# Designs tried in a protein design chat: VHH binders against Mitotic checkpoint protein BUB3.3 (BUB3.3). Part 14

Target 1, 314 residues: Mitotic checkpoint protein BUB3.3 (BUB3.3), of Arabidopsis thaliana (Mouse-ear cress) (f4i241)
Amino acid sequence: MSGDRLEFENPIEDAVSRLRFSPQSNNLLVASWDSYLRLYDVESSSLSLELNSQAALLDCCFENESTSFTSGSDGFIRRYDLNAGTVDTIGRHDDISTSIVYSYEKGEVISTGFDEKIKFWDTRQRESLVFSTDAGGAVGCVTVSGNNLVVCVDASMHIYDLRNLDEAFQSYASQVEVPIRCITSVPYSRGYAVGSVDGRVAVDFPNTSCSSEIKYSFRCHPKSRNGRLDGVCINAIEFSPCGSGTFVTGDNEGYVISWNAKSRRRLNELPRYSNSIASLAFDHTGELLAIASSHTYQDAKEKEEAPQVFIHRL
Key: E = the ipSAE of ESMFold2; O = the ipSAE of OpenDDE; V2 = 0.75 times the mean of E and O plus 0.25 times the DockQ between their complexes.

## First folded at step 2 (VHH)

Design e09d (from e09 with S52R T62D; framework vhh_8emy_2; at its last look DockQ between E and O 0.08; V2 from the best seeds 0.00; counts 0 for: pae O 10.0 > 2, placed apart)
Fold by ESMFold2, look of step 2:
Structure e09d (fold): chain B 314 residues (1-314), chain A 121 residues (1-121)
Amino acid sequence: as target 1 above (314 residues)
Amino acid sequence: QVQLQESGGGLVQPGSSLRLSCAASGFTFSSYAMHWVRQAPGKGPEWVSSIRWSGGSTNYADSVKGRFSISRDNPSKTLYLQMNSLRPEDSAVYYCAKHYYGLPWSEFDYRGQGTQVTVSS
């Protein structure tokens, strides 16, 4: 295992669902099924907040240094004042809310749920819910980049133009042709990288005219080879923000591998973690990688090792 | 929309064998892990077994390990549970379930009516 393990006042007692660094600082959000939202200042090694939100948390995002949001297993969308340590409910889905992201272009929170809805929330208004549309199916993962919202349904990317939500989404079939488990936007590009449930990674460039942006896919195997013919689910994929083309993948068998999207080469493979890789996050400089070693509910009989969060220095 | 139909249950004596089937439609069956879950009267649901999309990895609850065998046929979109050496404590309604990535099995959407297995002397 690599990196410094974080310590918490209330030990993490259930799956870590999402790690997110602030876009401006080394503040790290940790969302967990144990109902705590945790805020950790990695630079000072200081726990800032452990707030019980009374429901399992499946995803989280920053609006800014003082405000964040979560999606919960009870369908509620919650807003957090990170300075005061308080939480308010701003609305809900009619079923489990699985993903939540913040659009800086619109100044809005975007959530998805098992009710197959995409909901847009603007907390500057008396009625926070400002728009709702159909996702076109059960959402597996989501990313937002500039004016594009991408919602993954099975092996398809449903691309919404945030400037014109009256239009139907554009559907683009991924090269992996099996359910997409995770997606991230390629920095400084119109491309996306996806990880599939069968262990493949694809880098796609929908509707680009740039000849240097050539799509490709590959099977993600650790160097140690495990002899399996069918792949291991890729649970997390994230790009370094520094523009180098570096991205990392985390799989359900505890392997974290870094790659370069331009050269298409493996850069490094970290020693295997004791549990699945549930989430990965780069800090805003690309110098730190947060790694969640945690069960992911892909097996009904999960490993007994406690969920842990590590900070790997690059 | 997901549709699951369980069959193959019945009344049997201890030590007997029984094979359950689950016919699936409304999703790409070969892309999803599948589960068997059972529920006895007055008890909460209990996970029994799971199988990955390819059939290449299987898991079992300790109470059934060595006696039950899960399998699947992806072309026919059918999930199976072979139950050998049945005991009275195996009596329950058995449900099949499609895996929902990122959720615990207890949160899965069980759409079938299940199939009753009763083991009694």
Scores: ipSAE 0.280, ipTM 0.652, lowest interface PAE 4.2, mean pLDDT 86
Fold by OpenDDE, look of step 2:
Structure e09d (fold): chain B 314 residues (1-314), chain A 121 residues (1-121)
Amino acid sequence: as target 1 above (314 residues)
Amino acid sequence: QVQLQESGGGLVQPGSSLRLSCAASGFTFSSYAMHWVRQAPGKGPEWVSSIRWSGGSTNYADSVKGRFSISRDNPSKTLYLQMNSLRPEDSAVYYCAKHYYGLPWSEFDYRGQGTQVTVSS
């Protein structure tokens, strides 16, 4: 296995749902179904914080080095003071909250869920919930960049302008005709990339006037001696923040593959991990890649052993 | 290992009430929706009721709506089904089932051995 394995005194007892690096340090958030949010200092190779949230955590994000948020299976949105080691509930969805992101442009937390709601939270306000809108379906994944919020509902894409949230300014079928599992923003652009349940990646640049930003899709099939099974879910997709055009995918077969977004070619394939890739995260420099090898509750063949988190230096 | 154990079934008269229980173990109970399903002799499985996560949201089949009530106690990891105004057509084996969060979305991945409910005069 490639990379340094993180050591946890208390093993993660359920699936890892999301890895996130802090914006300015090598602090890594680990959200998991065992109801714990963990903060790991990668530089010191030590667990800095472990907080119980009473429900499975489906997603997490940083606001800054001192504050993070999670979305829970119980629908609650939680705020964490990473310095004080405290957790506060700021609100909830009426169903599973599946995704959470922070908009630096608005200074708000954005959460989505199976209640088909997109909720906007401002913790600076007396009432944290500042806006709520219908997504038109159960939201699976979201990404935010600048003023653009991209929301995935099944195989459809909905793009919102954060300056005008009355309705999505664009709604269309994804290039992939199957449900989308993961989404990420393309750095320094208005583009996004998605991974599908059947192993496809689609890159799109909505409303682009740039001729170099061409949308495309392809199937992610690692070259193996035994061949790759059709329908392998892409669980994670992330771009390197350095602007190189490199992005990585993680799938249910345990493969992490890097790609060049411009040439649309495979760059590298890491050795196969023992379990599905549940989450991927780059540090702010792009030099580190965090990899969660974990069951995802998608395939019966997945191992139910404690998840493993690796740091790979690129 | 996921374990679900139903109890509380029995023979009762029409119009009577019965309360089923399901003891859950081997998973984070409070993180999953739970279901009741039933199967009568010669019939396929029928969804009865669901309760999500913390218990705030419940759903019922039309056939039992207004008569049955699903609830849960997360600390004790127990699922309940209160059945009122029972009818002969409610006679079936009742199963507790754990919700499955896999893709594509599915109803449940585990169920218990069931408890027999018989409504007869």
Scores: ipSAE 0.005, ipTM 0.241, lowest interface PAE 10.0, mean pLDDT 89
ESMFold2 (binder alone), look of step 2: mean pLDDT 86; pTM 0.873

Design e09e (from e09 with L103F; framework vhh_8emy_2; at its last look DockQ between E and O 0.08; V2 from the best seeds 0.00; counts 0 for: pae O 9.6 > 2, grease 24.9 > 24.2, SAP .677 > .668, placed apart)
Fold by ESMFold2, look of step 2:
Structure e09e (fold): chain B 314 residues (1-314), chain A 121 residues (1-121)
Amino acid sequence: as target 1 above (314 residues)
Amino acid sequence: QVQLQESGGGLVQPGSSLRLSCAASGFTFSSYAMHWVRQAPGKGPEWVSSISWSGGSTNYATSVKGRFSISRDNPSKTLYLQMNSLRPEDSAVYYCAKHYYGFPWSEFDYRGQGTQVTVSS
């Protein structure tokens, strides 16, 4: 395995659900099923904050350097003041809230959940909840880029235009045709990349009008590996922010692999991590890759090893 | 709406075998991993076994490994649990569940009424 292991005041006691770098610094958020949100300053190798809540944290996002949000297993949406070290609740879903992202274009927090809702929160308003709409099913993952919100339900991508939220979503099947486990936006593009439960990646550019259309899929490994008869779930997929078309995948067998989206070629593979890859994150420059080696609840038979977070320098 | 119906339980002697079935509807069965869990009176739920969407990978709790076998038939949307060499400790209500990727088995939807397995001396 590769990279420097991070140390935490309260050891991570349950799955890491999401790693996020700040878009402007090397501050790293770590959300965990152990109910802690952790903020780590990677440049100084120091833990800045550990804040406990009453529920497993399933996703997190930065608004800015001083404010972040989480979604939780109890459906609550929590706001964190990273300077004061405080937590409050801004609202809830009626079931597990699976994903949370920040739309810089709208200045709003967007959350999704198993209640099949997409909720929009503006903490500048007296009533934080400003809009709620149907996702068409239980939401598994989400990405936002510019005015486009993409919500994954089973194998379908449901696309919303943030400028026209009164309209029903547009839905289409992804190329992978099995449940989508993770999704990320392609930098400098309207495109998306998804990872599937059976080990496939699809790169997709919906509504593209360029002279070269890019839409393809591939398996990260042959159908059988290590004696298995089916693929290995792709738990995480992230593009390097530098626009080169480089992206990384993390799978449930502990492999982190880099690829080039244009050439469609495998570039490098890091030494295997001891546990599943639960999350990946590039820092804002693309020079650092944060890697969560953690059980992911892909089945009920999980390793009992404590989750670990590594920083790999590129 | 997810619907799961378990069957095949009963009262048997130690050392006997039983085969449980779970009929599934309301979702794309062939796209999801499936699980068996069990619950004895006065105890919390216990994970028993899991099978991948294709049936190509299976996993078992240590207490049943080597004795139980999970399988599925995707065309008929049916999940199975073959239980051999049954012991009194296996007595429980058995439930099947659809997998929710990224979530612990305790978050699975146990929509069925379950099927009772009783192993009596």
Scores: ipSAE 0.057, ipTM 0.511, lowest interface PAE 5.8, mean pLDDT 84
Fold by OpenDDE, look of step 2:
Structure e09e (fold): chain B 314 residues (1-314), chain A 121 residues (1-121)
Amino acid sequence: as target 1 above (314 residues)
Amino acid sequence: QVQLQESGGGLVQPGSSLRLSCAASGFTFSSYAMHWVRQAPGKGPEWVSSISWSGGSTNYATSVKGRFSISRDNPSKTLYLQMNSLRPEDSAVYYCAKHYYGFPWSEFDYRGQGTQVTVSS
């Protein structure tokens, strides 16, 4: 296995749901189903914080170096003071909250849940919930960049302008025509990339005026002895923040593959990890890639072993 | 096909105990976290408790913490909820739910009919 494995004094006792690097440091958030949010200092190779959230955590995000948020299986949206080591609930969905992102443009937290709601939270307000809208279906994944919020519902894409949330300004079928498992924004553009349950990646640039930004899709196939006749679920997709056009995919068979978005070609493949890739995260420089090898609850063939987090230097 | 069958509900007095069971079939039980959810009349579903696939991690809603205990027996594919110090506000239909941390996102996998728990003097 490639990369340095993170050591936890208290092992993660359930699936890792999300890895996120801080925007300015090498602090890594690890959200897991064991109800703990962990902050790991990758530079010092030490666990800085471990907070029990009373429910499984399905997603997390940074606001800044001192504040993070999580979405929980109990529907609660939680705010963490990373310096004080405290947790506060800011609101709740009527069902499991599955995704959470931070909009730097609006200064708001955006969450989605099984209640088919998109909720917007502003912790600066007395009442944190500032807006709620119907997603029109079960939200699979979300990403935010600038004023654009992209929401994946099954195999459909809904794009919102954060300046006008009355409705999605664009709704259309994804290129992959199957449910989307993960989504990421393309740096320095209005584009996004998605990973599908059948092992496809699609890149799209909605409303682009640039002719060079062409949408496309392809299948991800690891170099295995048996080849992949059938698609494997892409659980994670992330772009390097440096703008190189490099992005990585993680799949349900434990493969991490890097790609060039422009050439649409495979660059590198890491050695296969023992479990599914549940989450991937680049640090702010793009030099580090965090990899969560973890059960994802999607395939019975997945190993029931303690999740592992690796840091890979690129 | 995934099947979940809840049992053990009933009418009990406040302060009493009850043990719910959920029989699971149609999937690799030991590979999935499991949940209890309850729904009272006129209210939305409320998450009660969760347990990891291995049973090594458990979680509880604040309202039931210290009173309820979730457990599982993977060989028999059974999920349990021990409910102690029951209160009238615990009255609800209790559902066993399979964890679905995958695609597509949907509500809890309620394959059972639930079991009615009524706490009344």
Scores: ipSAE 0.017, ipTM 0.267, lowest interface PAE 9.6, mean pLDDT 90
ESMFold2 (binder alone), look of step 2: mean pLDDT 83; pTM 0.846

Design e09f (from e09, 18 letters changed; framework vhh_7nfr_2; at its last look DockQ between E and O 0.90; V2 from the best seeds 0.00; counts 0 for: pae E 11.4 > 2, grease 26.3 > 24.2, SAP .687 > .668)
Fold by OpenDDE, look of step 2:
Structure e09f (fold): chain B 314 residues (1-314), chain A 121 residues (1-121)
Amino acid sequence: as target 1 above (314 residues)
Amino acid sequence: QVQLQESGGGLVQPGGSLRLSCAASGFTFSSYAMSWVRQAPGEGREWVSSISWSGGSTYYADSVKGRFTIARDNVKNTLYLLMDSLKSDDTAVYYCAKHYYGLPWSEFDYWGQGTQVTVSS
């Protein structure tokens, strides 16, 4: 197995749902279904914080080095003071909350869930919930970059301008005709990349009048099973923050592959991990890649091996 | 202590209907997903249906889809299974199961004692 395995005094007892590096340090958030949010200092190789949230955590994000948020299986959105080691509930969805991101432009937390709602939270306000809108379906994944919010509902893409949230300014079918599992923003652009349940990656640049930004899709690992091309679910997709155009994919078979977004070429493939890749995260420099080898509960037949988190130096 | 108590089972003719109930206690019912699982004689346990903590999301096995409806009352701490168009193959002990979390695809941590459903002419 490639990379350094993180050691936890208390093992992660259920699936890892999301890895996130802090924006300025090598602190790594680990959200997991075992209801714990963990903060790991990668530089010191030590667990700095472990907080129980009493629900499966499905996503997490940083606001800054001191504050993080999670979305929970019980619908609650929680705020964490990483210095004080405290957890506060700021609000709730009416069903499972599945995704959470932080908009630095707006200074708000954005959450989505199976209640088909997109909720905007501002913890600076007396009432944390500042806006709620209907996504039109169960939201699978979401990403935010600048003023653009991209929301995936099944195989459909909905793009919102955070300056005008009355409605999505664009709604269209994804390049992939199957449900989207993961999404990430292309750094320094309005573009996004998605991973599908059948092993396809699609890159799109909405509202680009510039003919130079090419939309494309490709299959990451076309394997022929019984004479049919069968794809493997892509669970994670992340761009390097350095602007190189490199992104990585993690799939249900445990492969992490790096790609050049411009050339559409495979750059590198890491040795296969024992579990599915549940989450990927770059540090702020792009030099470190955190890898969660964990079951994802997508397939009933998933081998239940203990989740592991690795740090890979690129 | 977590307690799950099923009721509503019985003998019914093919094409008939039953409503099962599961009374839950000893935990915050509204924070957890719930499921029904059945076991026919000589067979293994078969998942039937699941419901999220809020009831907003429901899931069904293909064998019961369109015939069974799962519901919950979080005020009454009760899980329900409405069974319509019952078939002989639906004969089983039906168990109420609590999930570890609010996710209907998470593992089960508690089970009821079960209630017998018999579909026979």
Scores: ipSAE 0.613, ipTM 0.838, lowest interface PAE 0.8, mean pLDDT 92
Fold by ESMFold2, look of step 2:
Structure e09f (fold): chain B 314 residues (1-314), chain A 121 residues (1-121)
Amino acid sequence: as target 1 above (314 residues)
Amino acid sequence: QVQLQESGGGLVQPGGSLRLSCAASGFTFSSYAMSWVRQAPGEGREWVSSISWSGGSTYYADSVKGRFTIARDNVKNTLYLLMDSLKSDDTAVYYCAKHYYGLPWSEFDYWGQGTQVTVSS
């Protein structure tokens, strides 16, 4: 196990679904199935707040230092006032809501779910729901970068132009050819990196005009293969924000591996964690990596040890 | 207090049909996933079917796929299992189970008393 383990006054009682660093500070959001959204100040090694909702939290995002949002198992989209320590509901999907992101370009919250909808929320309006469109299937994961929203449906990336939502999305077939489990945007690029349920990683550059941005894919394996017969789901993939091309993958067997997207080579592999890697997050400087070692409910035989969160210094 | 009450079991001939019901109370039914689980005499419990809180996502064991239909009525707080093309292997006590969350793959936290289904010639 690598890194400093975070201590929580009230232990996390169920799966960690998502870690997010603030884009401006080392405040860390921790979303959990135990219904709590937690805000942890990594600099002071202390829990800043712990806010209950009525459902398993599946994703979270920052709007800014004072406001965040979650999506949850009951389909509700909740807004958190991080200064006042309060929670309210801004809307709901008609089934499980799996993903939530904030678009700084539009000033809007974007959520997705099993109702196959993409919903856009603007809390500055009298009615928060300002737009809804079909995703073309059940959304597995999402990312937003600039004016592009990408939602993943099976092995396809559905790319929406946030400036022209009245036009049809672009469908881009991923190189992994199997369901996409996680996606992240390549910094300073129109590229995306995806991880698949069978352990593949692809770096894709839809609509690039840059000849040096050439798509590729590879099978992601830890150096140690002893006792493993099949590919392992890639649960998390994240880029360092500094533009070096460094990204990390976390798999369902507890391996965290770093790669360089430009040189296309493995950089480092951390010692195996006791649980699946449920989430990864870089701080805004790229000096810290937050790692959630937590069950993900993907395998009935999956180890059920207590969820833990680690901070690895780079 | 969470209460789950199954009904609709009985004796039926092979190839016949039954409709099981589970009346739920003591919790916000529309917020939770629900399942049917069965137990044959002298055997362990076998998962049969699950449904998400909205009813939009349904799941079936291979042994019942195409023959059984799970449904829910969030107004009446009732879970159903429509069983068609019944076989002798379907003979069991059928239990209604509540999940921790609205997710049909989460753990169960409450069980009903069960209703007996017997399929014999």
Scores: ipSAE 0.000, ipTM 0.383, lowest interface PAE 11.4, mean pLDDT 86
ESMFold2 (binder alone), look of step 2: mean pLDDT 87; pTM 0.885

Design r14a (from r14 with S30T; framework vhh_rezetamig_d1; at its last look DockQ between E and O 0.11; V2 from the best seeds 0.00; counts 0 for: pae E 14.4 > 2, placed apart)
Fold by ESMFold2, look of step 2:
Structure r14a (fold): chain B 314 residues (1-314), chain A 122 residues (1-122)
Amino acid sequence: as target 1 above (314 residues)
Amino acid sequence: QLQLQESGPGLVKPSETLSLTCTVSGGSITSSSYYWGWIRQPPGKGLEWIGHIYTSGSTYYNPSLENRVTISVDTSKNQFSLKLSSVTAADTAVYYCARYDILTGYSEFDYRGQGTLVTVSS
């Protein structure tokens, strides 16, 4: 296991669902099924706060250094004042809310849920819900970059132009051809990298006009050309923000592997973690990688011991 | 049974272009399940990836070489080729062509040629 393990005065008592670094600092959000949102200052190695939401948290995001949001199993979208240490509800989905991201281009929170809706929230308005549209199915994961929002439904990417939400989404079939488990935007192009439930990674460039941007796919951990080993779900995929093309994958067997998307080569593999990799996050400089080793409720063979969070220095 | 065979001059003068061809027999280079590449081994050193090409014609090169490398395919001859321009003595190596299976990952070729020594000398 690589990296410095974070210490929590009160142990995390259920799965970690999402890690997120602040875009401006090395403050780290930790969302957990134990209903707490935790803010950890990795530079001082100290827990800054724990805030109870009364529901399992499935995703989180920063708006800025003082404000964050979660989505949860009760469908509620909650806003957290990280300075005051308070939480309040801004709205809900009609079923579990699985993902939440912040669009800095629009200044809005975007959430998805099992009600098959994509909801847009603007807390500057008296009524926070400002737009709702159909996702075209149950959303498995999302990414936002610039003016593009991508939601994944089964093996398809549904692509929205945030400048023209009145227009229907574009449906793009992924090369993995099985359910997409995670997605991230390529930071230097209009591309996307996805990880599948069966251990594949695909890099896709929907609507590219650049001849050098050619889609490709591969298995994250080669098994055998003729073997019968089960595929290993890719739970997390994240790009380094520095534009080098470095990205990392985390799988359900506890492996974290780094790759270069430009050269299409494996770079490094960290020592195996004791539990599934539930989430990965780069800090805003790309010098730190946060790693959640935690059960994901995907495999009965996962360990039920307390989740662990590590900071690996690149 | 798939076989790969490198061919080309074994001696190249400095500043000129090294040109090699890989002939594929027992299989087709037009299959989208594979991509094709070149690697080399300088004397006393490990293997160095040069680049690869897909049947679409798209190419990807080692960044340290990309300004001097061209890889191309000729489907009518079932061949693919390497050109390395402006060679120096540092380009002396055994050159191999290889096939890569997209399902087994990017770093593992499943077939490699026997290799051909190219010496850069005046």
Scores: ipSAE 0.000, ipTM 0.150, lowest interface PAE 14.4, mean pLDDT 85
Fold by OpenDDE, look of step 2:
Structure r14a (fold): chain B 314 residues (1-314), chain A 122 residues (1-122)
Amino acid sequence: as target 1 above (314 residues)
Amino acid sequence: QLQLQESGPGLVKPSETLSLTCTVSGGSITSSSYYWGWIRQPPGKGLEWIGHIYTSGSTYYNPSLENRVTISVDTSKNQFSLKLSSVTAADTAVYYCARYDILTGYSEFDYRGQGTLVTVSS
């Protein structure tokens, strides 16, 4: 396997749902369905924190080096003091909360769930919930960049301006005609890339070098079934933060592939991992890529082995 | 115009290795926009994807055949090849080489060879 495997004293006992690097260090959050949020210090190769949240964790995010948040299967949004090792509940969805992101621009936590709600939380307020709106459907994935929140529902994209949350200021069908599984923002641009359940990537971002918008889609690892091209679910898509235009995809068959968004070229493919790629995360420099090899509960062919997390140096 | 042509023996004995070559003309296999792959159709069955190769040499195989399949590329000859080891009667099929356009979003091969029948028999 490519990269260094993280060693956990106690193995992760269920699927990894999300990997996130801290914004300023090489601390890595590992959220998993076994209800634990783990903080791993990649530099020292040690687990620094392990907190039980009593519910499967579907997503996580950093606010800063000392505070993180999770979305849980029980609908709860939880705040973690990473220094004190404490967990507090800040609010709840009426159904499974599936996504959570932090808006540095607004200083708020944004969560979504199967209750078709987008909730905004400000832990600085007495009442943490500051706003709630309807997404119009079950939210599959979300990303936030600057003042834009992009919410994916099925094969549609809804873009919200965080300065005016009355409604999505833009709603459109994705280039992929199937449900979107993952989304990421393009660094230093207003662009986005999505991965679909059938193995397609759609990229949409303005080209700052030539006043033209780049919009295209392609298939990752196309294969044929019954005379038609077939693909596997892209579970993760992430841009390198260094602004190189490089992004990586992770799919249900264990492949991690890097691409250049501008040149539309396939760059590299890592050796196949033993299980699905559930999550990918770059460190803040773009030099490290965290890879979660884990079942995702989406494919019957997924292995029943303990999830593994790898750090790959690029 | 792009053309793909399969070549190799039409008869292979059980337990031997099936070897086929696809010769590409009218285009270069070094393009970064395409996968080059193999599919087959057993008698009375649908098309089965075998695998493909990228210009870098990166390969992706059908998991059901992965342990037996090797796909390689020869850029100097503008060819790519298929090796399928330990063949049985179940490997009898019409074999096709094909090109996969990575970027167009089409759901089908943009180019495919005419196919060659390979029969596994003692």
Scores: ipSAE 0.014, ipTM 0.299, lowest interface PAE 7.9, mean pLDDT 90
ESMFold2 (binder alone), look of step 2: mean pLDDT 85; pTM 0.858

